# VH-VL binders against q86l99r1233to1411, part 1

Every score and structure here is a prediction.

Target 1, 179 residues: q86l99r1233to1411
Amino acid sequence: SNKESLPFRRDVIEKVINHLRENSLDTEGIFRLSGNMESVRGIVKSFAHGEPNLSFEVHNISNALKHYLRSLDPPLIPYEFFLMLLDARKNEDAETIRNIFWKIPSDNRVVLTLLVDLMVKISENSNVNKMNSKNLSIVFGPTILKPRTPTLDRMALMTETQLQCGIIQTFIEDFHYIF
Below, numbering starts at 1 at the first letter of every chain, in headers, positions and changes, except where a header shows other numbers; antibody chains aren't numbered by Kabat.
F is the ipSAE of ESMFold2-Fast. E and O are both the ipSAE of ESMFold2, at different seeds. Each is the mean of both directions, binder to target and target to binder. V2 is 0.75 times the mean of E and O plus 0.25 times the DockQ between their complexes.
[cut] stands for letters that were removed.

## First folded at step 1 (VH-VL)

Design a1 (framework fv_adalimumab_6cr1)
Fold by ESMFold2-Fast, scan of step 1:
Structure a1 (fold): chain C 179 residues (1-179), chain A 121 residues (1-121), chain B 107 residues (1-107)
Amino acid sequence: as target 1 above (179 residues)
Amino acid sequence: EVQLVESGGGLVQPGRSLRLSCAASGFTFDDYAMHWVRQAPGKGLEWVSAISWNSGSIDYADSVEGRFTISRDNAKNSLYLQMNSLRAEDTAVYYCAKDIYDSSGYYFDYWGQGTLVTVSS
Amino acid sequence: DIQMTQSPSSLSASVGDRVTITCRASQGISNYLAWYQQKPGKAPKLLIYAASTLQSGVPSRFSGSGSGTDFTLTISSLQPEDVATYYCQKYNSAPWTFGQGTKVEIK
């Protein structure tokens, strides 16, 4: 079913990320799909209203953040950066990826920085939580970085998805160089 | 009840191609990474390929890289393995296996019954 | 690539015996190790993951231990239905390498 985009609320996203930083680093499979989709939908609705409901179990909160980010239009990384980031990843050009990051609008860049910092901390604890940089990149690649007009060619879509995931993996692994 | 059903195996000549399919049911297919694992007659298990839930991450064993292509169709709950340039040493029972996570990187909680591929003249 | 070596390659034991199978990784893999049971003519079945956690429905006579490079699968009291080949598998990163297998038979 068609769902309209939710408003971008920097302060809400910051509160949710800070909650997860404090409460989820030891949680196995963090950001995996929750079994309670009704709870997740209710939490996402609370995000849209500016009063995040963080009284739920951490899997519901993490999946709510994931779904909220997926609903953003334009996405967290604005459409104009999509092709240039994919080209830089294809060329394994971390310096160009860094230069592009610093051209992202300030509110988006701050949120992206907080999100990737959370992903770095989760990946550093992957022996406990089982979520390494590759696992996290697959969750967040198509969530925060996507084209304005998706391709209908299956093979082209697959290649784009791999590069999208590769960008987020680069953000995690080269965090202190890029951010 | 989780089920994985492989098909497409058979006798094929060296140098030719074959496409394997795995039909999944009993779980939300697009929430999980999927794997292909093979076993030559009388030999042990060999991991072949992995694909994440959204095809964003794909891995191959060195022995098949460049010849085999893993893919999935989430709308059809199906996993595929396109096998090109087949060699006698590719003769094996091919199993599809379900990862416990979406990003592939973990163990396999369910396996199909396997489909036999025989590469011989 | 990390090599996975099992010992012994095969064993024969009596019903009720304690059976121990070992698996060694050539590099540290933390607790990212699973054990599978494959009965003749059947697909493998997951027994243990995270080196020591039993999969739901697996009998309590099976146990796993170890971390890093050295891992052990133990069957505390071998039963006739335990005749199978047992495989360890690393899953810390690609490739998902299996050990060569240990065949368990009853005398």
Scores: ipSAE 0.000, ipTM 0.486, lowest interface PAE 14.3, mean pLDDT 87

Design a10 (framework fv_adalimumab_6cr1)
Fold by ESMFold2-Fast, scan of step 1:
Structure a10 (fold): chain C 179 residues (1-179), chain A 121 residues (1-121), chain B 107 residues (1-107)
Amino acid sequence: as target 1 above (179 residues)
Amino acid sequence: EVQLVESGGGLVQPGRSLRLSCAASGFTFDDYAMHWVRQAPGKGLEWVSAISWNSGSIDYADSVEGRFTISRDNAKNSLYLQMNSLRAEDTAVYYCAKDYYDYVWGSYDYWGQGTLVTVSS
Amino acid sequence: DIQMTQSPSSLSASVGDRVTITCRASQDISSYLAWYQQKPGKAPKLLIYAASTLQSGVPSRFSGSGSGTDFTLTISSLQPEDVATYYCQKYNSAPRTFGQGTKVEIK
C-alpha cells in the first residue's frame, strides 16, 4: 500500500530521452511550459515501476523528466563536483570543465551525455521551439547541479545560479569538445 | 484482503436517476485511481468512468458523458456513480474496479461482484 | 478514439491444446495492454498487464506478448478451468477501451 521511493534508473531515463528526441524537437516551449500536474505525477511514478508511461502529450513527459531529475539525491551531477565546476566556469576554463566531466561516475555521465545531446538538438531547432541554449540552461542548471547545503545568502545564491546555468550552457555549446 | 462491494442497483424507469456506491477495504483507498466498468446482459465489457486518487482527473466514456458523474470520498473509502437521464441501453451489471498502480493509470487488479441496473418501463 | 479488435470471436479446442488469442489496437499503445479472464456469472480477473507481465497467482501456462499495435495471449496447454471469455484492454489514456472478447470453449 505504501508509495515506493523513486530510484535512479538509467534505463528508464534513456527511454524517456529517446522518446523526447523523436517527438519534441518542434514543440514550442519544451521543458519550459507546464504540463498537467496529475499526469506528470503519474508519469514520474511509472519511472519507479520501470515502465515509463510515454502515451501522454509531450509537455507532460518532458515535465515528468524534469521532476524526476530534480528529485534525485544525490543529483545527476554528484555533490562533490559542484564547487569545482562552478570555479572552472568562473575562470572560463573549458578544459577543466571537460576534465571534471570525465571524472563523473559512468552511469551518471552516460545519462548526462544523453540529456545534453537532447538539449543540443532542441537548441538547434530554437527557431521553431523557442528554446535556445540559454533557455535550456535556466531549466536544467538548478535541476541537475546543486550544492549539498544551500546557501542562505541571497547574493551568493544569485551568483551560484548564474554559474550553474553557465555550466549547462557550456555543455550545450561546447558539446563535441567536452563529451 | 482487498474487497470492493457495489450497491444501489435495481429496476428504474427511463429518464430517472440512480446512484451506485462501492465500499472499498483492505488497501489504502486514497492512493489508487478507481473505475466503473459495465457489462450489458450477454455482451462484453465497457469502460464507463475513471477518477484519480485525488479526484483531480476524471474521465467518461462518450456514451455517458453529461449524464453520469463519478465521485469519491476518501475519508469513507467509497466510490460513487450518479446516473441521470437513464436509457434502456444503460442496462448492465456495473463493476467497481481498483487500479493496479498507485498514482498512475494501470490495469484493474481487483473487481467488485457487480450490481445489476435494469432500465425498463 | 483508439479501437481494440480481438480475434477470433470464439474458439473451441481440446484439453492440452495451445490456444492463441490476438488483440489489435488501431494506434500505438506501447505496452499498456492488459488481459482479463471472465467466467460465467463472475467478475473479470486480471491475468496479464504491461502486455507480458503475469499477475501474481496466475498459472504459468498463460503468457502475453506484443507491443505497439499487435498483442497476443497464449495458453500453452488448455485446461478445463480455462473455459471463459478473454478480454484485452488498453489503459494508457481515456477511453480505457476493451476488446469485444474471445470465448474459449472445450470440444
Scores: ipSAE 0.000, ipTM 0.457, lowest interface PAE 17.2, mean pLDDT 86

Design a11 (framework fv_adalimumab_6cr1)
Fold by ESMFold2-Fast, scan of step 1:
Structure a11 (fold): chain C 179 residues (1-179), chain A 119 residues (1-119), chain B 107 residues (1-107)
Amino acid sequence: as target 1 above (179 residues)
Amino acid sequence: EVQLVESGGGLVQPGRSLRLSCAASGFNFDDYAMHWVRQAPGKGLEWVSAISWNSGDIDYADSVEGRFTISRDNAKNSLYLQMNSLRAEDTAVYYCAKDHSGYDEFDYWGQGTLVTVSS
Amino acid sequence: DIQMTQSPSSLSASVGDRVTITCRASQGIRNDLAWYQQKPGKAPKLLIYAASSLQSGVPSRFSGSGSGTDFTLTISSLQPEDVATYYCLQDYNYPWTFGQGTKVEIK
């Protein structure tokens, strides 16, 4: 079958992240709470076409970014880094995580930096928005970091998900060390 | 433990009205969009309507737009579907369903309530 | 409206068999596809979202694949409790549409 992944558009993602940085830091449940489903779908289409439609309520825009990132193939963090990042997290090896981050291709790394910086700003306002680093890691772990071949064993998948979330939490909490 | 319980179904004559309710428990109800999905006897699933967490965004299938009204009461953890001008083709089991954290998929469903529109 | 067509409409297989169900969209829907299981007399249950992501609590024998217009749900080793009708759903464009369903029975 023909695989139709969405195009990776660095400039679009940057515009969307900048919009969210300006408009969402005080929004309760940002990235967690639902948007209008048809609006989210339409916004994602606009991202794929290079003209982000940012005229919608902030929950619709944040969910559209999440869906767009989830739809990327290869994912934002390329497949080849998946196992090595999980292994480094399992060993609680922040230095190796940092070294792997700097091996990520430039466009992906810049987008990842902008995204994590947004997550840092959101988590700093968690007293207002109720989204701490753990909450954000649950949203973005499986979204931007995933294996090329899906894990079929349920117990292994649960462990894998915990490590995926742990990587994102490490990115947020150790941002100034890693990035 | 997430639970959704529908009620209000029954036998009703064409052209009349019914109000369905869905009682939610086991999650923070006002954090999620909610949906109604129906299934005619022996047939497949059909999405009917959706409402956002704050009631600010509402959508309907073309087949019910103008006749059905979705609403919610977050203080009571309840979802409603007001069904007006009922037709024989509206005969179905009606399910309430919880949005999967903004993914536009349904992660939890109620057991359904049967609505029969017949003379 | 986007039409979703499932194949086969029904099948009978033995315990332990590999079962594959396909779903075809009338136009490209990227990975905006979910799979649901509905057991006789029960409400549907989410199995797979975003075409290939396994819902928590769902047995590992279930897997999803595909993108664009062609999608598959695979049960690697059919169990008696898997007797159900399976539905795909596209959430790419309004209105959301389900496939007609595939009934899976044990022979």
Scores: ipSAE 0.000, ipTM 0.463, lowest interface PAE 13.9, mean pLDDT 86

Design a12 (framework fv_adalimumab_6cr1)
Fold by ESMFold2-Fast, scan of step 1:
Structure a12 (fold): chain C 179 residues (1-179), chain A 119 residues (1-119), chain B 107 residues (1-107)
Amino acid sequence: as target 1 above (179 residues)
Amino acid sequence: EVQLVESGGGLVQPGRSLRLSCAASGFTFDDYAMHWVRQAPGKGLEWVSAISWNSGSIDYADSVEGRFTISRDNAKNSLYLQMNSLRAEDTAVYYCAKAYSSGWTFDYWGQGTLVTVSS
Amino acid sequence: DIQMTQSPSSLSASVGDRVTITCRASQGISNYLAWYQQKPGKAPKLLIYAASTLQSGVPSRFSGSGSGTDFTLTISSLQPEDVATYYCQQYHSYPYTFGQGTKVEIK
C-alpha cells in the first residue's frame, strides 16, 4: 500500500485555484489535456511543502491540482458522505444533495466551493475552452469523491462513476441553489 | 401567492450610490437563490447578480463587478442591491427575480424599480 | 458567455394567426431554454421551461420545441392579449443570458 499521502493544505489549494481562475478560462481542454509528467510531479511536491510553484505552463498547473486532490486521504469530500451523495443523485434529489453539502467540514466545504466556482467559470467559456459541465464532471467526479474501499467489479464501477460524475454536474449546474 | 416588491429606485447623479430592496412573500425565501435582472429603456433583459439561499455563493455580471453588492436578510425575507459608482449605462428598470431551483429559470419577478443615472 | 440570438426582431400578425419565433444559442445548451413574455409596462412572465414544458396557468396555444442550439416558440392562434415582447433565456451555464427579444404586434 502507498503509505505517503499529501497533507490537506487549504491555503495551497486556494492559491492554485486563484492562479487557474486568472490564467486558464480560455485554455482549450483545461484539466482534460495532459501536462508534462516530470513538471507535474515537481509542482505537486511543491504543494506538499506549502509553496506552490506556479511558474509552469497552465496544463501542468491544472494537472498538478488534479493529482494533488486525487492523492488526498481522506478525499476532499470525506468518505462518510460518499454513499449518501450517490443515493441522492440516483433519486435526482438536488435538495438532499444540498443538505449533505452543508454537512461537509468547513475547510473542505470552502475548498469545494472555490473549486466548483472555478468549474462554473470554465463551463461559461466552453465555446472557447471546450470544457462544459459534463466534461468537467468526468474529470472531477472520481477525483474528489470516492469510496474508502475501491470498487473492483467493472459494472458496479461504471454505475458508481456515472453517479460520481452526476453529483459534480449537479454542483456545477445548480451552483447557486447548492452553494 | 408569490409576491416580490422592489423599492429604492430613483434619479441619481453619476458617481453616486443607491440601494435597492426587494420584499418577498408567499414562499420559503431561504430555500431559493435570488437574482437581480435589469432592463435599459427600450432594450432587452440583462442578468446582474445572483445570491444563493444562504449567501454562501454570490456572482455578478462583468459590467457591475466591483461596483454592486448583492445581499439578503432571510429573517426579513428581503433581497438587496447596493449600487456604487453609478454610470449612465446603469440606467434601467431593476427586477428582483426568484430562481426555480430544479430548472434554474426565473419563475417569479417583481414589478421592477426604475433607476435613472443622469446629471 | 453563451450568446442567444432571436429572430425576427419584430413581427406584425392578425388575430388567429400562427406566430413563430426562433432562438439560437452560440453553443449547445441541451434543453435548458426558457421563454418569457413581457407585456408593455409589466414584468416578464415565465411561459415555458426545459424548451417545451408549459408553465402552470399558461394558455395551451403557446408551445415550445427544439434542443441543442435551435429553438422555437409558437403561438397557434394569436390573441390581442398576446401583444408583448418575447425573450428566450439559456440556463445551461452561468451567466444566464437572454436573447434580444421579439416584439409581437397586431396589424
Scores: ipSAE 0.020, ipTM 0.564, lowest interface PAE 6.5, mean pLDDT 88

Design a13 (framework fv_adalimumab_6cr1)
Fold by ESMFold2-Fast, scan of step 1:
Structure a13 (fold): chain C 179 residues (1-179), chain A 121 residues (1-121), chain B 107 residues (1-107)
Amino acid sequence: as target 1 above (179 residues)
Amino acid sequence: EVQLVESGGGLVQPGRSLRLSCAASGFTFGDYAMHWVRQAPGKGLEWVSAISWNSGSRDYADSVEGRFTISRDNAKNSLYLQMNSLRAEDTAVYYCAKDLRGYSYGYFDYWGQGTLVTVSS
Amino acid sequence: DIQMTQSPSSLSASVGDRVTITCRASQSISNYLAWYQQKPGKAPKLLIYDASNLETGVPSRFSGSGSGTDFTLTISSLQPEDVATYYCQQYDNLPPTFGQGTKVEIK
């Protein structure tokens, strides 16, 4: 049937992130390894109803969060910030990236802050969980930061993807400066 | 220029309550995390509590957790500390301090002049 | 909690002297260290952040160095207005913690 965009539920996302902060930091391949598809779908449905079901294995919950974030339209980082963030990253300008972050609408900014804080905590435990800032940037770059109209040029797409991942890596590595 | 002005300090008996306020000006108050730091007479600095720019995160020193509540009103550019069940050990000058960050806590680029709280019978 | 220990606890020096204050963390804090100056009866003032970056408006005679666990604050030529207690503070982990302070006086 119809594939509808899920509503942006700040309260649900906060509960899910808090659960993962408490339960996932030692989990190998967190966010990278797949969960059970049927379980993930069930969890995502609970997010849409405002009552997240967190009784599942941590890989299922992390994949449900990923799926939920990918389904948001507009994405977590609104479309209008896409090109300016890529330009700032291309110029290696962390100050401009920080300034742009503080222009993001408050609900989106809070969720992004909680998400990146979780990514920082995961990366600090990468000796156990095997997920460093680069691994996490590959997962979340294209997920939360994307253009309104995708490019048809494959070379431009590759360059954009590298910059998208670079933005997320900058958020993780310079968290104390930006956030 | 950045200004932080504390008020609400005074003499209070053990077991009672007191509310401190901090009035901020000269910067976009709602973009920054805010802190309370105290200093007992003749002693060093001790961090008490912090609140993120949006009140989504609040943190407390173990010595005050459950007794003190930090809050803010971004529309009024004001920070508050509600202090309940006060003890003699809470006697200190209380400083309002501005963080350079909004959510993760760092160092304090500006401080108020402080307000003295004396907890004594 | 991360413990911050300063040395010396107090010192007396002459105007024009080079003064060095040390700060030691109980575990590595990278470069997440700030230095504050507190003059008698006044609020603390930020001098140095990220271990070595001088805050705007602070005289160039002040400098910071170090990383990991060992840090120093240097005043290259002590002036009368530098009489104060100096504090280091880590912000690598919650709670933020301060050193016990180093009192600097003119002989």
Scores: ipSAE 0.013, ipTM 0.535, lowest interface PAE 8.6, mean pLDDT 89

Design a2 (framework fv_adalimumab_6cr1)
Fold by ESMFold2-Fast, scan of step 1:
Structure a2 (fold): chain C 179 residues (1-179), chain A 121 residues (1-121), chain B 107 residues (1-107)
Amino acid sequence: as target 1 above (179 residues)
Amino acid sequence: EVQLVESGGGLVQPGRSLRLSCAASGFTFDDYAMHWVRQAPGKGLEWVSAISWNSGNIDYADSVEGRFTISRDNAKNSLYLQMNSLRAEDTAVYYCAKDLEYSSSWYFDYWGQGTLVTVSS
Amino acid sequence: DIQMTQSPSSLSASVGDRVTITCRASQGIRNYLAWYQQKPGKAPKLLIYAASTLQSGVPSRFSGSGSGTDFTLTISSLQPEDVATYYCQQYNSYPRTFGQGTKVEIK
């Protein structure tokens, strides 16, 4: 299964994000358009060995990062912060979102900062790459922020997804305030 | 190569249920919204239901809401349509279709071969 | 719901002819319009999206134009393999809606 849990590798994630910062800002549909499935699987496998294979086309690398982040258990934003972040977003309380961000464990927080900084740079170039803050939030919301037990009720999951995306959009748009 | 293969169609009596499956291969299933589109014999295309990449957004045509349930299993690269309380007007070839992107449905870049559902006494 | 109306419902033309199919939306859909080709017994195939952008692998004799409510699919030089039913589809709003289809035949 490609959904099996993988170890958290801060060093690997940092190398991948740095590569994407240098190579992906002008790429249309970055993180949205898929690459080659076999290439993506191979790249994700290289993460387990601590040496990410970055010689592939940029869509393969970006999708490998997405799948790696989705496989993390606990997720990049630890489970304990899930409900409090959704509640703060529902109340449009950016100050509380900021306070919660600074309670996240340091390795997770550094990685989240690098990831959101990349998203900010991509969104600033959205006239070229067609990926604004809303588009990126839809990609990363449920990927890095999720409940410990999956939400099975359809309507509840839809509401939850809207709030998860809203949090990432807040991270991007209020980056200089929160981070 | 992208492939979508539907199964589960057949002849069924009104009021009964069927479950359709779509097996996806050749692309990263988790990155795309998926759709069911149907076509009654000799008629045009009708969109039935959509599900986003993570199941967070689900939509139905008014004609099937409350009776049909779309779901996906990303670990198995599979899309499903549970059809309850079937009616004669549900008779159609059901196509599995891939969206261009993860959440907000665009259009359908790939389609399966379809599976025929016939609802008749 | 947004209603999509195609015209003509069917047409017959000769090989090499220029063929035009129109599609009208009941309300403005910007350029969120796709065209599909469906041959008998087969699944639809995407031809054009964003009203005028040709899908990779589709012959250049196919082209699309229009915005808002009125759209056109053109086949500049009809070939025997183009015999099919063509559908327009809006993706501006849910539910996604299709035109009734236009059947293209060769005389």
Scores: ipSAE 0.000, ipTM 0.491, lowest interface PAE 14.1, mean pLDDT 87

